VH-VL binders against o60147. Designs and how they scored, part 43

Target 1, 175 residues: o60147
Amino acid sequence: MLEKNKYLYIFRHIQTNQVLLSQGNVLKKTALFQLPYPLQKPVAPNGMRPAKLRKDHWVPLLKVEFPNESMFQSVFMQLLNYRKYRSVQPLTSDLLKLPIPVRRRKIMRQEVPNTIADLADILNKEKFPENSVRLQLSDKSDSEYADWPPSVQIDSEEIKLSRGFREKTTVDEAR

## First folded at step 1 (VH-VL)

Design e35 (framework fv_tiragolumab)
Fold by ESMFold2-Fast, scan of step 1:
Structure e35 (fold): chain C 175 residues (1-175), chain A 121 residues (1-121), chain B 113 residues (1-113)
Amino acid sequence: as target 1 above (175 residues)
Amino acid sequence: EVQLQQSGPGLVKPSQTLSLTCAISGDSVSSYSAAWNWIRQSPSRGLEWLGKTYYESKWYNDYAVSVKGRITINPDTSKNQFSLQLNSVTPEDTAVFYCARDSWELEFDYWGQGTLVTVSS
Amino acid sequence: DIVMTQSPDSLAVSLGERATINCKSSQSVLYSSNNENYLAWYQQKPGQPPNLLIYWASTRESGVPDRFSGSGSGTDFTLTISSLQAEDVAVYYCQQYYSYPLTFGPGTKVEIK
């Protein structure tokens, strides 16, 4: 299996705190379709949204290494399903009383804690072997958003990205 | 560029339902970056916000208390438009009705052309 | 409901002179968590819908001339037109978007003296 087939990367936007899931250490423009709040408009004063995609505006939040591609695919698909599930749940009454800009900001700020909690929930349900999953966090304090199963080994070492977020294959982008 | 185009009858009889549609171009009615509003304007009440529909995780509606219980604002994703239905109208509902978009970083940044609706027998 | 009031009801200003419009809210529209005021200003010309001029009390919308400026915080806000031009004849409305229902001021009519 290729290295990227065993690795899940999650990136955080430095201004909005929105998250993107990637199946490798490259961030493609199509990943923007994961965002409920698209980045097509000028940056708001409080940094809620950027005017355009800039790879320098996305930093790694975490990296997960799985023992095989099958486990990676299962967890990745479940994370996408959890994000979709959250998107169709009712908003709380206290959020509904807020103006749209305030409400959206609160929702965006919760994407990091929610994604981490969802990842931990999936890993707790999957019953993987002890110490079989390696989790690297850019900020170790983010591990406190969830209780982790014995299958997870947490490291806070630097997450190394491919040079310039380049595609590992050049055939995917016509140049 | 975003454009809002209104359509619907300009005359409604008392006790009937006032129905207007706002067609959207340059944006999606289901866009998370937008909420879709109805506002009316009359000499007696000035500018009055009636309600909105928006998609954040599912479709939501917020309505002003003054019209709550007789108002419905509905999106139509297939036609990229949204509508207003105001039931049991009275002459006091006579106004120019506007549809308007608010975005998360801006307040009402695009408006429809307006529709004068007269409630008279 | 947050009640918005404006003063004066109407204002006549000579070309090139300063016009000042005041807006007051019955409740603070300042959100302490981000230190932003949820207040907007609109310009409406006869036969047209309102047009957004200013949001977050002092941020000018794209394409709006520099002569328009917003100031204030909490409950007391001002729209200033530093050098009135002929095309600025209109009714100006403030609006809060802090709390539902969204509410507008009654408007201030600006005319050339």
Scores: ipSAE 0.006, ipTM 0.519, lowest interface PAE 11.0, mean pLDDT 80

Design e36 (framework fv_tiragolumab)
Fold by ESMFold2-Fast, scan of step 1:
Structure e36 (fold): chain C 175 residues (1-175), chain A 122 residues (1-122), chain B 113 residues (1-113)
Amino acid sequence: as target 1 above (175 residues)
Amino acid sequence: EVQLQQSGPGLVKPSQTLSLTCAISGDSVSSYSAAWNWIRQSPSRGLEWLGKTYYESKWYNDYAVSVKGRITINPDTSKNQFSLQLNSVTPEDTAVFYCARTEYSGYDYDYWGQGTLVTVSS
Amino acid sequence: DIVMTQSPDSLAVSLGERATINCKSSQSVLYSSNNENYLAWYQQKPGQPPNLLIYWASTRESGVPDRFSGSGSGTDFTLTISSLQAEDVAVYYCQQYYSYPLTFGPGTKVEIK
């Protein structure tokens, strides 16, 4: 009986609204490689390594409970693919009219609505049983970014993180 | 510490192509956190942004309308530099040309090249 | 295009006295979603490229002396040098980075009386 990795946690950066996906309630420093725009400058001129992970700068956006690990892995992989797809799309003319710093901040701010819409799109394509997927949102209004399939139950309650994650506000080195 | 070093001719004849290069040290021309700009300065026009090149999964270029179809800004990843080509120059293009970096994290033009005076005359 | 204007064209200020330079944009450079003004100030000394002094209208660049300060919002901005020093003799430019094309003011020359 495999019960691990049936929970998807999505975290939001408090300053940039960039999003990180996690296979559990612990956010690992390697998750920073998901970010298209670094939180700090690269370590070396050619290093292009993400900034140190500051757990106190990331808050839970949502938590998804799947009925089994297979469904979790399928949805998680598809979300990563959606994020990759978005990163290579041509920028709209509206975005190209903006200076690079303004453009990047606008793109980063859209990661929350985009990730929620992508999650809903994936769940609508999958033929999961009715009420089999539990979605918990830190802010209930974020559910309005998408139309949800019958497989999804939406709850609004505090997302519980591991005790260590919550209490430890240390900077972790990127691996 | 980022440094930009410019090179190219200081005299160009009318109707010819003005060509300058900007060599980068302390950063990569393909760095996803930076964009690489050309700016000119003349008594008549003041400081005028001409365009930029930057890498975001692929190379992009943005150009000012004032140089309308006669400008090209290209990166060279092997030499860690970027160039400016301005075609069909006239005496009105006489200016000091600067390369400069912008960064996504808050402000524009944090590092500048030393400048190159380009005179367009017969 | 956003047109930038500066006043005065030039000013002469005694050492230790306050210098104020005004900058006006033809349309607002305040981005309401983050409440930031996309406005920078540069200092240019003869024979040198411009040097960034202030960004986001009021944030001083690292290494810039605290006698330099920026204020204002929307369309009207001020650069203040609280106590002019000899090394502050330069031309000062404002620049908007709100929309393309990025545009600079015509500059204000600051000289010692």
Scores: ipSAE 0.005, ipTM 0.480, lowest interface PAE 12.5, mean pLDDT 79

Design e37 (framework fv_tiragolumab)
Fold by ESMFold2-Fast, scan of step 1:
Structure e37 (fold): chain C 175 residues (1-175), chain A 121 residues (1-121), chain B 113 residues (1-113)
Amino acid sequence: as target 1 above (175 residues)
Amino acid sequence: EVQLQQSGPGLVKPSQTLSLTCAISGDSVSSYSAAWNWIRQSPSRGLEWLGKTYYESKWYNDYAVSVKGRITINPDTSKNQFSLQLNSVTPEDTAVFYCARVDYYEGMDVWGQGTLVTVSS
Amino acid sequence: DIVMTQSPDSLAVSLGERATINCKSSQSVLYSSNNENYLAWYQQKPGQPPNLLIYWASTRESGVPDRFSGSGSGTDFTLTISSLQAEDVAVYYCQQYYSYPLTFGPGTKVEIK
């Protein structure tokens, strides 16, 4: 029987620290719908349309291997729900006092620690078998943003792209 | 291409209400990526930010303390415009008024043409 | 309020020469958590509204010639025009968007020598 998706890839934007979730090792432009704030202006003043997704702007943050597709789907949907919930909550009075650009940057900068904490929270609530979920990080110190359950095995190897596989983690959108 | 077009009277009497409108084309006043600002410019005060309105699940307003209590900035989604209402004007309010858009990622990237408002009897 | 100051009040520069404008804020406009400066530069020609040149202290707005560059951090900022052209004659303003109310500098007038 063919295995369906059981890998979750999480990518980080190099400039804004915004996070995208992907079911594959290549980001599709539709993943940008996950973002509460657009990366670029919708339309430049001179009428040019900016690129929406750029190969060199996104780097892998972490990769999660699940025991099966059912558990992958559950965790993936819960992460999307956490992101949706966060985007519709009323802004705190402290954030409302800040100019829109400052407020937006403050919110965006928290996406990496928030996503890692959300992932750990979901995995702590799911009762997966011991050592059944494999977590691989680009920077192992990012694991310190959360306490992980016994179901999670943190891989000692960093995320690497093999020369035998496509190394592209993003797709370029035609201008 | 986003454009802002201003309209309103160029002469207002002291103690009256100054009212200006900024019509938007090429973008929506309810676009969540934008904030809609009013700025004035005079020889004595230079460039002075007055306030803004923007939509994020609901409408918000921010106003400069110098005009707080006598200023209102209102969006009009049906006409795709936003307005400035400044109450109890004095000759010191004489200035060129500009509307401007702030994109979430940038400063004020699109400006209206400006309206000279003279407060005189 | 954050008070913005600029120097010089005016400068005359020959065509093709470098123009340098300084801006100081009364308190830091650097957001330490993300290491970004919330400072913009505008160009204003007579009878026209200000035009955005630079945001986040050093990022050029789309369509702005590469002879314009911004630098600095915290409280001290510089706008540089590497090779002044005739069309660059204008008043230049810095603006902070770190804290409310948003505030502008008094402007620096750039003229051809």
Scores: ipSAE 0.013, ipTM 0.583, lowest interface PAE 7.2, mean pLDDT 81

Design e38 (framework fv_tiragolumab)
Fold by ESMFold2-Fast, scan of step 1:
Parts: sequence; structure tokens; C-alpha cells
Structure e38 (fold): chain C 175 residues (1-175), chain A 122 residues (1-122), chain B 113 residues (1-113)
Amino acid sequence: as target 1 above (175 residues)
Amino acid sequence: EVQLQQSGPGLVKPSQTLSLTCAISGDSVSSYSAAWNWIRQSPSRGLEWLGKTYYESKWYNDYAVSVKGRITINPDTSKNQFSLQLNSVTPEDTAVFYCAREAYDSSGYDYWGQGTLVTVSS
Amino acid sequence: DIVMTQSPDSLAVSLGERATINCKSSQSVLYSSNNENYLAWYQQKPGQPPNLLIYWASTRESGVPDRFSGSGSGTDFTLTISSLQAEDVAVYYCQQYYSYPLTFGPGTKVEIK
């Protein structure tokens, strides 16, 4: 039978390398609440309002296929928790010696390796069945940021889409 | 949209504390998109950065080594302002003092207060 | 500390003529990881605070006329005003934001001939 929401879509910002997680192949404005640093000055100067989502600035980083929705939900929630944990940690003394713009760019540039490492850590802890989780990356070298458990199968084919996920898997499963 | 308005006395005696306040409108002092700076300008030293306060996961302050140990820059979230305290002033501290917003995306000072001439004299 | 120097100290230019101001840093302000120069240019008119013109060495701030351009990399930078207008009479400062303490150049005064 048809499973919904068994895919985790991960996007990266083309300029900053910041990462957004999505339950669907299209980013929603609410995903911006994952970002601790605004990409540009807010439309309204309000600490509670994130910057507008520029969908054309976000490209696929990787797609994760889970065997069912319950595994997807578990991993997705854990990744959000890891992201929240990282965002509230004190900065190291080495980072504090850098000017704010240098410091922020260094932190933002690390979101891709950090997200990939966190994903692998979660999958190593969960111990899913062998070859049950499929990873497809835009750049296969990004898989080298982590050691993957036996549950993970890395697709030899890279994501061809340079702007968004144009796969119709979700639509096809709804049919 | 963003405005910075300065207040504080323009005359301070040597050895006393210089105190200035910068009131912010159109932005939040705790905004992730900004850091809040004090810069002074004098004929002898030119433009001189003194320090800043900014919010990440907690409040941080960075100070120029030339004033470290006698400077404090404090945010006040309830009044949406930040202040400068400079202790043990000398005539060499006579300058026009500016508060300025440092924008996250440009790292430039995109909005400035009107400036306050502070004279240190007996 | 990174020491900033500017040349010339003052420059007299006729209306419509090109003005060039040079800025030199004692240490590179190019960050290799993002390939960006941590350098800004400011304009200050009498009785006013400085106004941001250029950041990241060559990016114009919103609202700044296209006659202003920044160039250079590493330690040597130039601000160019392609066709000087009367309202451009001011002192121009370069500033590095690569390393603490943040430092400014001594300024270049631009006057009409």
C-alpha cells in the first residue's frame, strides 16, 4: 500500500551553505524558523519574524527514503532536536576571537557537514534493518562527512535537479 | 526605518565616568541581524571603534584593547536601547561619540546616531 | 592590529572628473574560506555621521549611486567616483572588519577644484 511522508528532503543555501529540513519536496516559509541567523535583514524589524523565504536560493542537498512514515518521523524530529541543541550552545573561545561576520560565515558553512554527521549519528543509534534507508545526494562527496551504518544504502546516482526536487514520487503515491 | 537617537552629557571631568545612551527604533536591540557599536571620532585618532554588544544564544561584548578594562557596553531590552560607560576619562578621550548598527549581511554600519560631542575638561 | 593607510590625504577634482582613492591594509583582509574581502568604504559630510557606501570591497550599499565603485583584494583597495558631483564633497574612509580591533583609515578629503 501507499506510504506518505517517507521522504526527508534536505536543502542548502547556495550562498551561505545553511541547511533547511523539509517533509515535502517544496520548502514552506515555516522552515525559516530553523535558522538562527537571518540570511538578509528582516522585511519587518521584529525579532519574532524571520526573513522572507527566497525559494530560488535553496537547492537540494540530499534526499532520504525511509521504509515507512514512523521511521521518517522519528529521524526528522531527532534532526530538529540536534539542530536546536547546536543553535543554543555557547560559542567556543576560538570562534569568539573572530569578527562577527567571519564567525557567522564559519558557523553557517559548517551546517552541511553537521547535518550529515547528525543524520548518520541518529541512524547509527536507531539500528534500522540492513539497506532499509536510501540516501541520494547532489554531491556524493558529502557522504564522506560521516560513517554510515549497515541500514544505509547510498545511491550511486546523484540528484540531477539543481533547483528544488522535481520528482513526482509524492504525487504518484497519492494516486 | 531604523533610527538611533543618542543622549547623555557633553561635558565630563577628568577621572570621572562618561555615560551615553543610544535608543533604537525600527529594530530590536536583541535582533539576530544586528550588532550594536560605539565609535568615536577625534582629530588626533580619527575614527576609532570602541566596542559592541550583540545577541547570539546569549549576550556578547567585544571591546577595543585601547579601552579594555575601563569600558562597558550594555543592552537594555525593556527600553530597546544600549549604553556606553567609559571610566577614568582623560582629555585624550574628547571626541564625537557615535552609536551605530552593524548589519549582519554587510558587516557595515548602515545606521548611525546623530553623534554626541563629549569634552573632557576641568 | 591591522593598520589602514589611505592616499592621497586630500584630492581636488573638477566636476565630472574621475576621483580615485587608495586604501592599504598592513595585513590581508581576504578570508580564504569564503573568498571575500572584509573591507568597507564610508562617506562623511561635515556635521554628519559616516554613511556606508561599499562593503565586501566591491558591493554597493542600497541607495548608493552607481558612480561609486570599489575594487581591489587582499591588502590594496580603491574607491572610484567615475564622475564627481557637487554632493560628493566629503571625507572618505576605508575600514577593515577582518580582525579585532576593527580599524579605519585616516580618511581622504575630496574637494572640488
Scores: ipSAE 0.006, ipTM 0.504, lowest interface PAE 11.5, mean pLDDT 81

Design e39 (framework fv_tiragolumab)
Fold by ESMFold2-Fast, scan of step 1:
Structure e39 (fold): chain C 175 residues (1-175), chain A 121 residues (1-121), chain B 113 residues (1-113)
Amino acid sequence: as target 1 above (175 residues)
Amino acid sequence: EVQLQQSGPGLVKPSQTLSLTCAISGDSVSSYSAAWNWIRQSPSRGLEWLGKTYYESKWYNDYAVSVKGRITINPDTSKNQFSLQLNSVTPEDTAVFYCARDRYEDYFDYWGQGTLVTVSS
Amino acid sequence: DIVMTQSPDSLAVSLGERATINCKSSQSVLYSSNNENYLAWYQQKPGQPPNLLIYWASTRESGVPDRFSGSGSGTDFTLTISSLQAEDVAVYYCQQYYSYPLTFGPGTKVEIK
C-alpha cells in the first residue's frame, strides 16, 4: 500500500487563480490537461491562453489527508469528474455581457471557490467517519466557501510560505 | 500607446543598494493581463531576466534564483510605476537595466529605454 | 534552467539575400496540450532596447515586416529574413517562456557583407 496515495494536493495559480489537483506534492506537466481551455476552445473567451507549468507560478491552496488510499481515490476521481462537468457548461449571460478581459479574469478566479465547494459537496455525500479527513489550508478564510461535514477536521495551522519565497513546482519532461 | 520610462542613478558603489524606477503610461500597473519585469544586459551574461511583479487579488513577485534574497520589485499604484532594489551590489552587477511588460504569456512587448548602471568605487 | 544557444555568433549577408539564424533550447519548449512553442524572437539595434519580432515561434508581432518569419518546434528554431534590408542590421535574440527563469539566447549579430 502506497502511503503517498493518502494525500490530495490542490494548487492555485498565483496570477490567474486557476486550480490544479495533484496526487503528489510536486506538480507534473500532465496536470495541465485538467485545464479545459485548449480542448474547450469554441466556448473559451477569445485570446484566452491555457496556463503552463512554470516554477513559482503555482502555490498550495490546500492539502487533504485521507485515512486510506480507497477514500483518496474515490474523492480524487469525483473531483476530476466535477471539474470536467463544469468545463463543458455554457457561459452564463452575466459573464457573456462583461468585457473580455474582465470576463477572463472572473472565470479563472472562480476555480478556487468552485473547487472548494465541489470538495465539500463530495465529502458531504460520502458518509466518512467523524474527523477522518484532515484539511490544511494556505488561507483559512477559503474554508468559508463551503459547509463542511462532521468527517472533516480543519487544521488550525495554515500552510506557510516563507516570506519573500514561493513554493516551486517542477516539470516532468517526457523522454 | 504603452510607454515605459526609466529613472535612477547610473553609478552605485560596491555593497550599496541599486534603485531604479519604471513609470508606466498607456496601461495600469495593476492590469491583470500584464506583469512588470526587470531584465539586465551585460557582455558577460547577455540578457538576464531578474524578476517580475503583478496583481491578482493581491501583489505577487517572482525572482530569478541568481538574485533571490537581495532583490525586491515593488509596484506603486498611486504613481503607476514599479521599482527595482538590488542590495549588496558588486562590479559583476554592472549592466544596462531594462524594465519590460510581459504580455499575458511572458514575452516582452514593451521595453523601457534602458539605464546603464556602473558598479565601481 | 533552460539554456538557449544560437548559431552562428555573427552572420554577414548581402542586401536582398536571405539571412538564417538558429536557436536551440536544452529542453523542449513545446507544450503538448495546446501544441504551442513558448519561444519569442527579438531584434536589438545599437543603443536601443530589444524589440519583439515573433512570439509563439512563428507569429509576427503587429508592424513587423513579412520578410521576418519564425519556424521550428520543440528544441530547434529558426528566424529567417528573406531579403535583408539595411535597417535589419542588428543583434537577434531568442527567448523561451516555457518555464522560469525566463532565459535568452546569447544573440546572433547580423551585418551587411
Scores: ipSAE 0.000, ipTM 0.480, lowest interface PAE 13.0, mean pLDDT 80

Design e4 (framework fv_tiragolumab)
Fold by ESMFold2-Fast, scan of step 1:
Structure e4 (fold): chain C 175 residues (1-175), chain A 120 residues (1-120), chain B 113 residues (1-113)
Amino acid sequence: as target 1 above (175 residues)
Amino acid sequence: EVQLQQSGPGLVKPSQTLSLTCAISGDSVSSNDAAWNWIRQSPSRGLEWLGKTYYRSEWYYDYAVSVKGRITINPDTSKNQFSLQLNSVTPEDTAVFYCARYLGHAFDIWGQGTLVTVSS
Amino acid sequence: DIVMTQSPDSLAVSLGERATINCKSSQSVLYDSNNKDYLAWYQQKPGQPPNLLIYWASTLESGVPDRFSGSGSGTDFTLTISSLQAEDVAVYYCQQYYETPYTFGPGTKVEIK
C-alpha cells in the first residue's frame, strides 16, 4: 500500500455543485481532471489567460480524518473508482429526454448527495474500529444523505484550509 | 435523429492494417454523455466489443484485451467522426464491423456495418 | 470477463404463440447502489445491425412493440415475446454493460414452426 497522508478533503463548486477530491487542504490544478463536465473558461477582455481553476469558486464540503495513511489510501482510491464508474454509467430515459444543458446541470447537482452516499457506502463495507474515523461537515444537514457506520464520529467544527487556498490558479494545457 | 455512416475497404490482406471510419450526424463526437464504440461480428466469435472512445474532461480510450495492443480508436472533432485501425490482421479478423453509440444504458444507435474480409 | 450464455440455441414457435429466451451471466450485473441490472436485449435480422429492444433488464426502448418484455435480476434474465408475429423472426442477443469488456450472449434464433 502507498501512504502519503491521513486526511481526505472534498470540495464543492459554489455554482454547479460539482465535487473534487483532494489528499490535502489545498486544491491542486490537476484536480479538474476529475470532472466529467469541464467548467467554462472565462473570457478576459484584457487578454489575460483564462483561469481553469479558481480556488475561490470551491468551498469545502467535508473533511475526513483516518486512523492512518493506509486506511485513507484505501478509501480514497475506492471513492475515485466510484466516481469513474458513475461518469460512464447509463442515463435514465427521463434524463435523456431533457436538452443536454438542462440534463448536465441536473446531473451535476446530484454530485454532492452521490459523493456523500458513496463515502458512507465505502465506510460501511470497511471494518474500521468504533469512532476511529472523524467526519467534519461544513453543513451538518449533508450527513442526512447517508447512514453512517459506528466507525464514524461526526464533528461540526469549521474546516480549516491552508494559507494560500484562495489564490487564483491558472492552468493552460493543450491536449 | 442520430445516424452513424461507415466507410472503408471491404478487403484487406494479411499483415496489413484494417482502417474504418464512422461519420456521426445528429450528435457530436465530443458529446460528454456518449461513448463511441467498435464491435465486430463473426460466426466463430459472435458479437465482440473491441473498444470505445469518449470525451469527458479529456479524451478516454478503452480497448478489449483480445485485440492485444494492435487496435487504435481515434476521434476527429473537426469532421465529427471516429475511426478504427487494427494492425497486423489475420484471416481470423474477418468479420462484419459495426460502429455504435453507447449512451450509458445500451448501444442505441448502430452503423450499417462493413464486411471486412482478410484474405490473400 | 463476464461470460453470457443463452438458451435455447434456437426456437421454433407458431404464429401467435409465446416465445421465451433465457440469458445467464457468469457474475451478477445488478448494481446495488442504484438497484439496476445492466442488461440489454437486441434483435438482429439478416443483413441488418442489432436493434435495441430492452435495457435495464426490463425497460422497453421507444418504438418497440409492447409484446416484447424483459424480466429477471442478478444473473438470470428472460426475454418474452407474448404473441409471435412474422416480423419477429430474428436472432436475439443479451448483453451486459456492468463492466468492460462489454459482452454478448451467443444468440437465440427464433423461427416460425
Scores: ipSAE 0.000, ipTM 0.461, lowest interface PAE 19.2, mean pLDDT 80

Design e40 (framework fv_tiragolumab)
Fold by ESMFold2-Fast, scan of step 1:
Structure e40 (fold): chain C 175 residues (1-175), chain A 122 residues (1-122), chain B 113 residues (1-113)
Amino acid sequence: as target 1 above (175 residues)
Amino acid sequence: EVQLQQSGPGLVKPSQTLSLTCAISGDSVSSYSAAWNWIRQSPSRGLEWLGKTYYESKWYNDYAVSVKGRITINPDTSKNQFSLQLNSVTPEDTAVFYCARGPDYSSEFDYWGQGTLVTVSS
Amino acid sequence: DIVMTQSPDSLAVSLGERATINCKSSQSVLYSSNNENYLAWYQQKPGQPPNLLIYWASTRESGVPDRFSGSGSGTDFTLTISSLQAEDVAVYYCQQYYSYPLTFGPGTKVEIK
């Protein structure tokens, strides 16, 4: 079991609360394509350019340890599919009642509870062995956004910001 | 300076598709915070918002319920324009059609096209 | 839908005098969390598209003369032209952008007395 093959690293944006999923402890610029809303205005006149990755704006939300790569790949792909599904769904009547800028900010803020709920839903459906999946959160209260199956063991120790997932810090691109 | 220039036919037969185009200069149709709207004006209904298109990682559309199901608003990034297609038109669709920009997705309209009178009659 | 009403339907004002136009929304367009009113005012002259004058109920659009001012909150809004000039003859519309569908008032025609 190699570390890179069994860990899912989940990051959140410190200002918008948007969420990025990563297979490694270092964010790659391509992860920005997961965002439903760009972090900054495009600079290309005839098209949109990807935003630059600012590592100092992303902090650990959750680390998931799986017993093997097969389980990791299954859950990771399902989470990406859940996020894609959410991005194309019609807005609820409650959201449609809000002004557009407020609606957008509320949708972005919901990515943390939504990602946690989606993860729990996937793990409940997969029926993995008891205590086989370990969760470590930056804020343990975030685990309350979902009901966890018996396969999940929540680490009593939180991730400290100074011990984040990052191996290197760059303001332009992670590699 | 932002300018919106409209083009399209002024006469459409009942049951046909109304097609109008709004060409943008001084801004990009894919600008992050801008939304691109179609609004019509008639004596009976006054000013009526029809819908919009806007870009945030992907293209989105919002449409008024009164025209939902027969309206399509599409951007064209290569030509820096957006279009309106309204299917199955009736004489009740006779109106002056305007395209308009809403900055910061907030839907006040700071720039408008010149307007196109579309008459639906046989 | 939020229904917008305006009063009066039309008014005649002498040059240099104050013109006051009222707009009412059937529901509040004030979002209490950010204390912003989602209300705009437009001027439309014959043969022209509407032109944005005021947004966020009281913020004047760039290039709009300071004789135009917006006030009010929640459901009751006012557009004031402090000293009417000949070029101000037009129809004025309020618009809410609090919720979909976006809706406009029926308009108030301002003419010289």
Scores: ipSAE 0.005, ipTM 0.491, lowest interface PAE 12.0, mean pLDDT 80

Design e41 (framework fv_tiragolumab)
Fold by ESMFold2-Fast, scan of step 1:
Structure e41 (fold): chain C 175 residues (1-175), chain A 120 residues (1-120), chain B 113 residues (1-113)
Amino acid sequence: as target 1 above (175 residues)
Amino acid sequence: EVQLQQSGPGLVKPSQTLSLTCAISGDSVSSYSAAWNWIRQSPSRGLEWLGKTYYESKWYNDYAVSVKGRITINPDTSKNQFSLQLNSVTPEDTAVFYCARSYEDWFDPWGQGTLVTVSS
Amino acid sequence: DIVMTQSPDSLAVSLGERATINCKSSQSVLYSSNNENYLAWYQQKPGQPPNLLIYWASTRESGVPDRFSGSGSGTDFTLTISSLQAEDVAVYYCQQYYSYPLTFGPGTKVEIK
């Protein structure tokens, strides 16, 4: 099991706009299992090489601070379920008219607005206390993708990442 | 190494259904990073993409408008192959037919090709 | 439909000389969101299927000799063979994968002079 906390970090890929959810300000390689489309070309006939985690290719999209760990876990699990649900839905007629690479790029680009909308939908469904949830966005205009409930307070502060996000790639201590 | 092997009749009579199969080795027909295509080549039309099938949570098909309504491309997961059915053929459908794998809609590898002659 | 044209229809080039093939699309195949050109090049020898040479207008497929290069953007593309070898005698096709249906050029036949 992962160690639980009250902070949710959401990261976006600088080239594709694909989104990763994290329980802390450090991205783990296992987060790549959230992605329906690989970030790199196939290298093997019987499958795709798993994309390696390039931490320099991921930037913070938003950070959410919850009042307690149970509220965090509820929202986090619901977001994962929303992402899973979206991955198995039939594509719309408009998307089916586009070439596969154009479709994938369009779907990837929609992950940012979709994730923000899903987060807001979950928070509107939950009855959290007024101003109990703090939302920090790297781009304030991204808040316009959804209508937020009274429980959410939007901050304009920069999202600070830990040193371990970029510098520590292994368990081994560097000299 | 991915290889595609084609099989099917080389002679079809007008108004009948043309049926070809493409067997896949070295990859899975349900690999979500691949699509499985049929392309034909004739002197009059050149290289003509007919359509594809691919898996993304469920099976999808895309078909060229020129063959719309008379074409079906189907995967067979148990045999690791996919097929082409083209209904109501005419002599104008005479062509070399190729199956081909695509990743992002460019084609590699191609099957060996099957010359299909439609004659009365 | 995006219509592809190629020029010349055929060309004869001496061994070791440069061969240049042009491809034009009736609409831009550059996708502004990723700044990629949705264009590929194929080589076809008699009795064989086409073989992929280049994709994304300028990226060589693994195993393709470096004498083959692709260039261009938007609607105008070029395939260059810097020093023609005997084994390069073939018909060359461009293909767009920007919009369905996927379409190919009519081909350019390259022969030894």
Scores: ipSAE 0.007, ipTM 0.506, lowest interface PAE 10.4, mean pLDDT 81

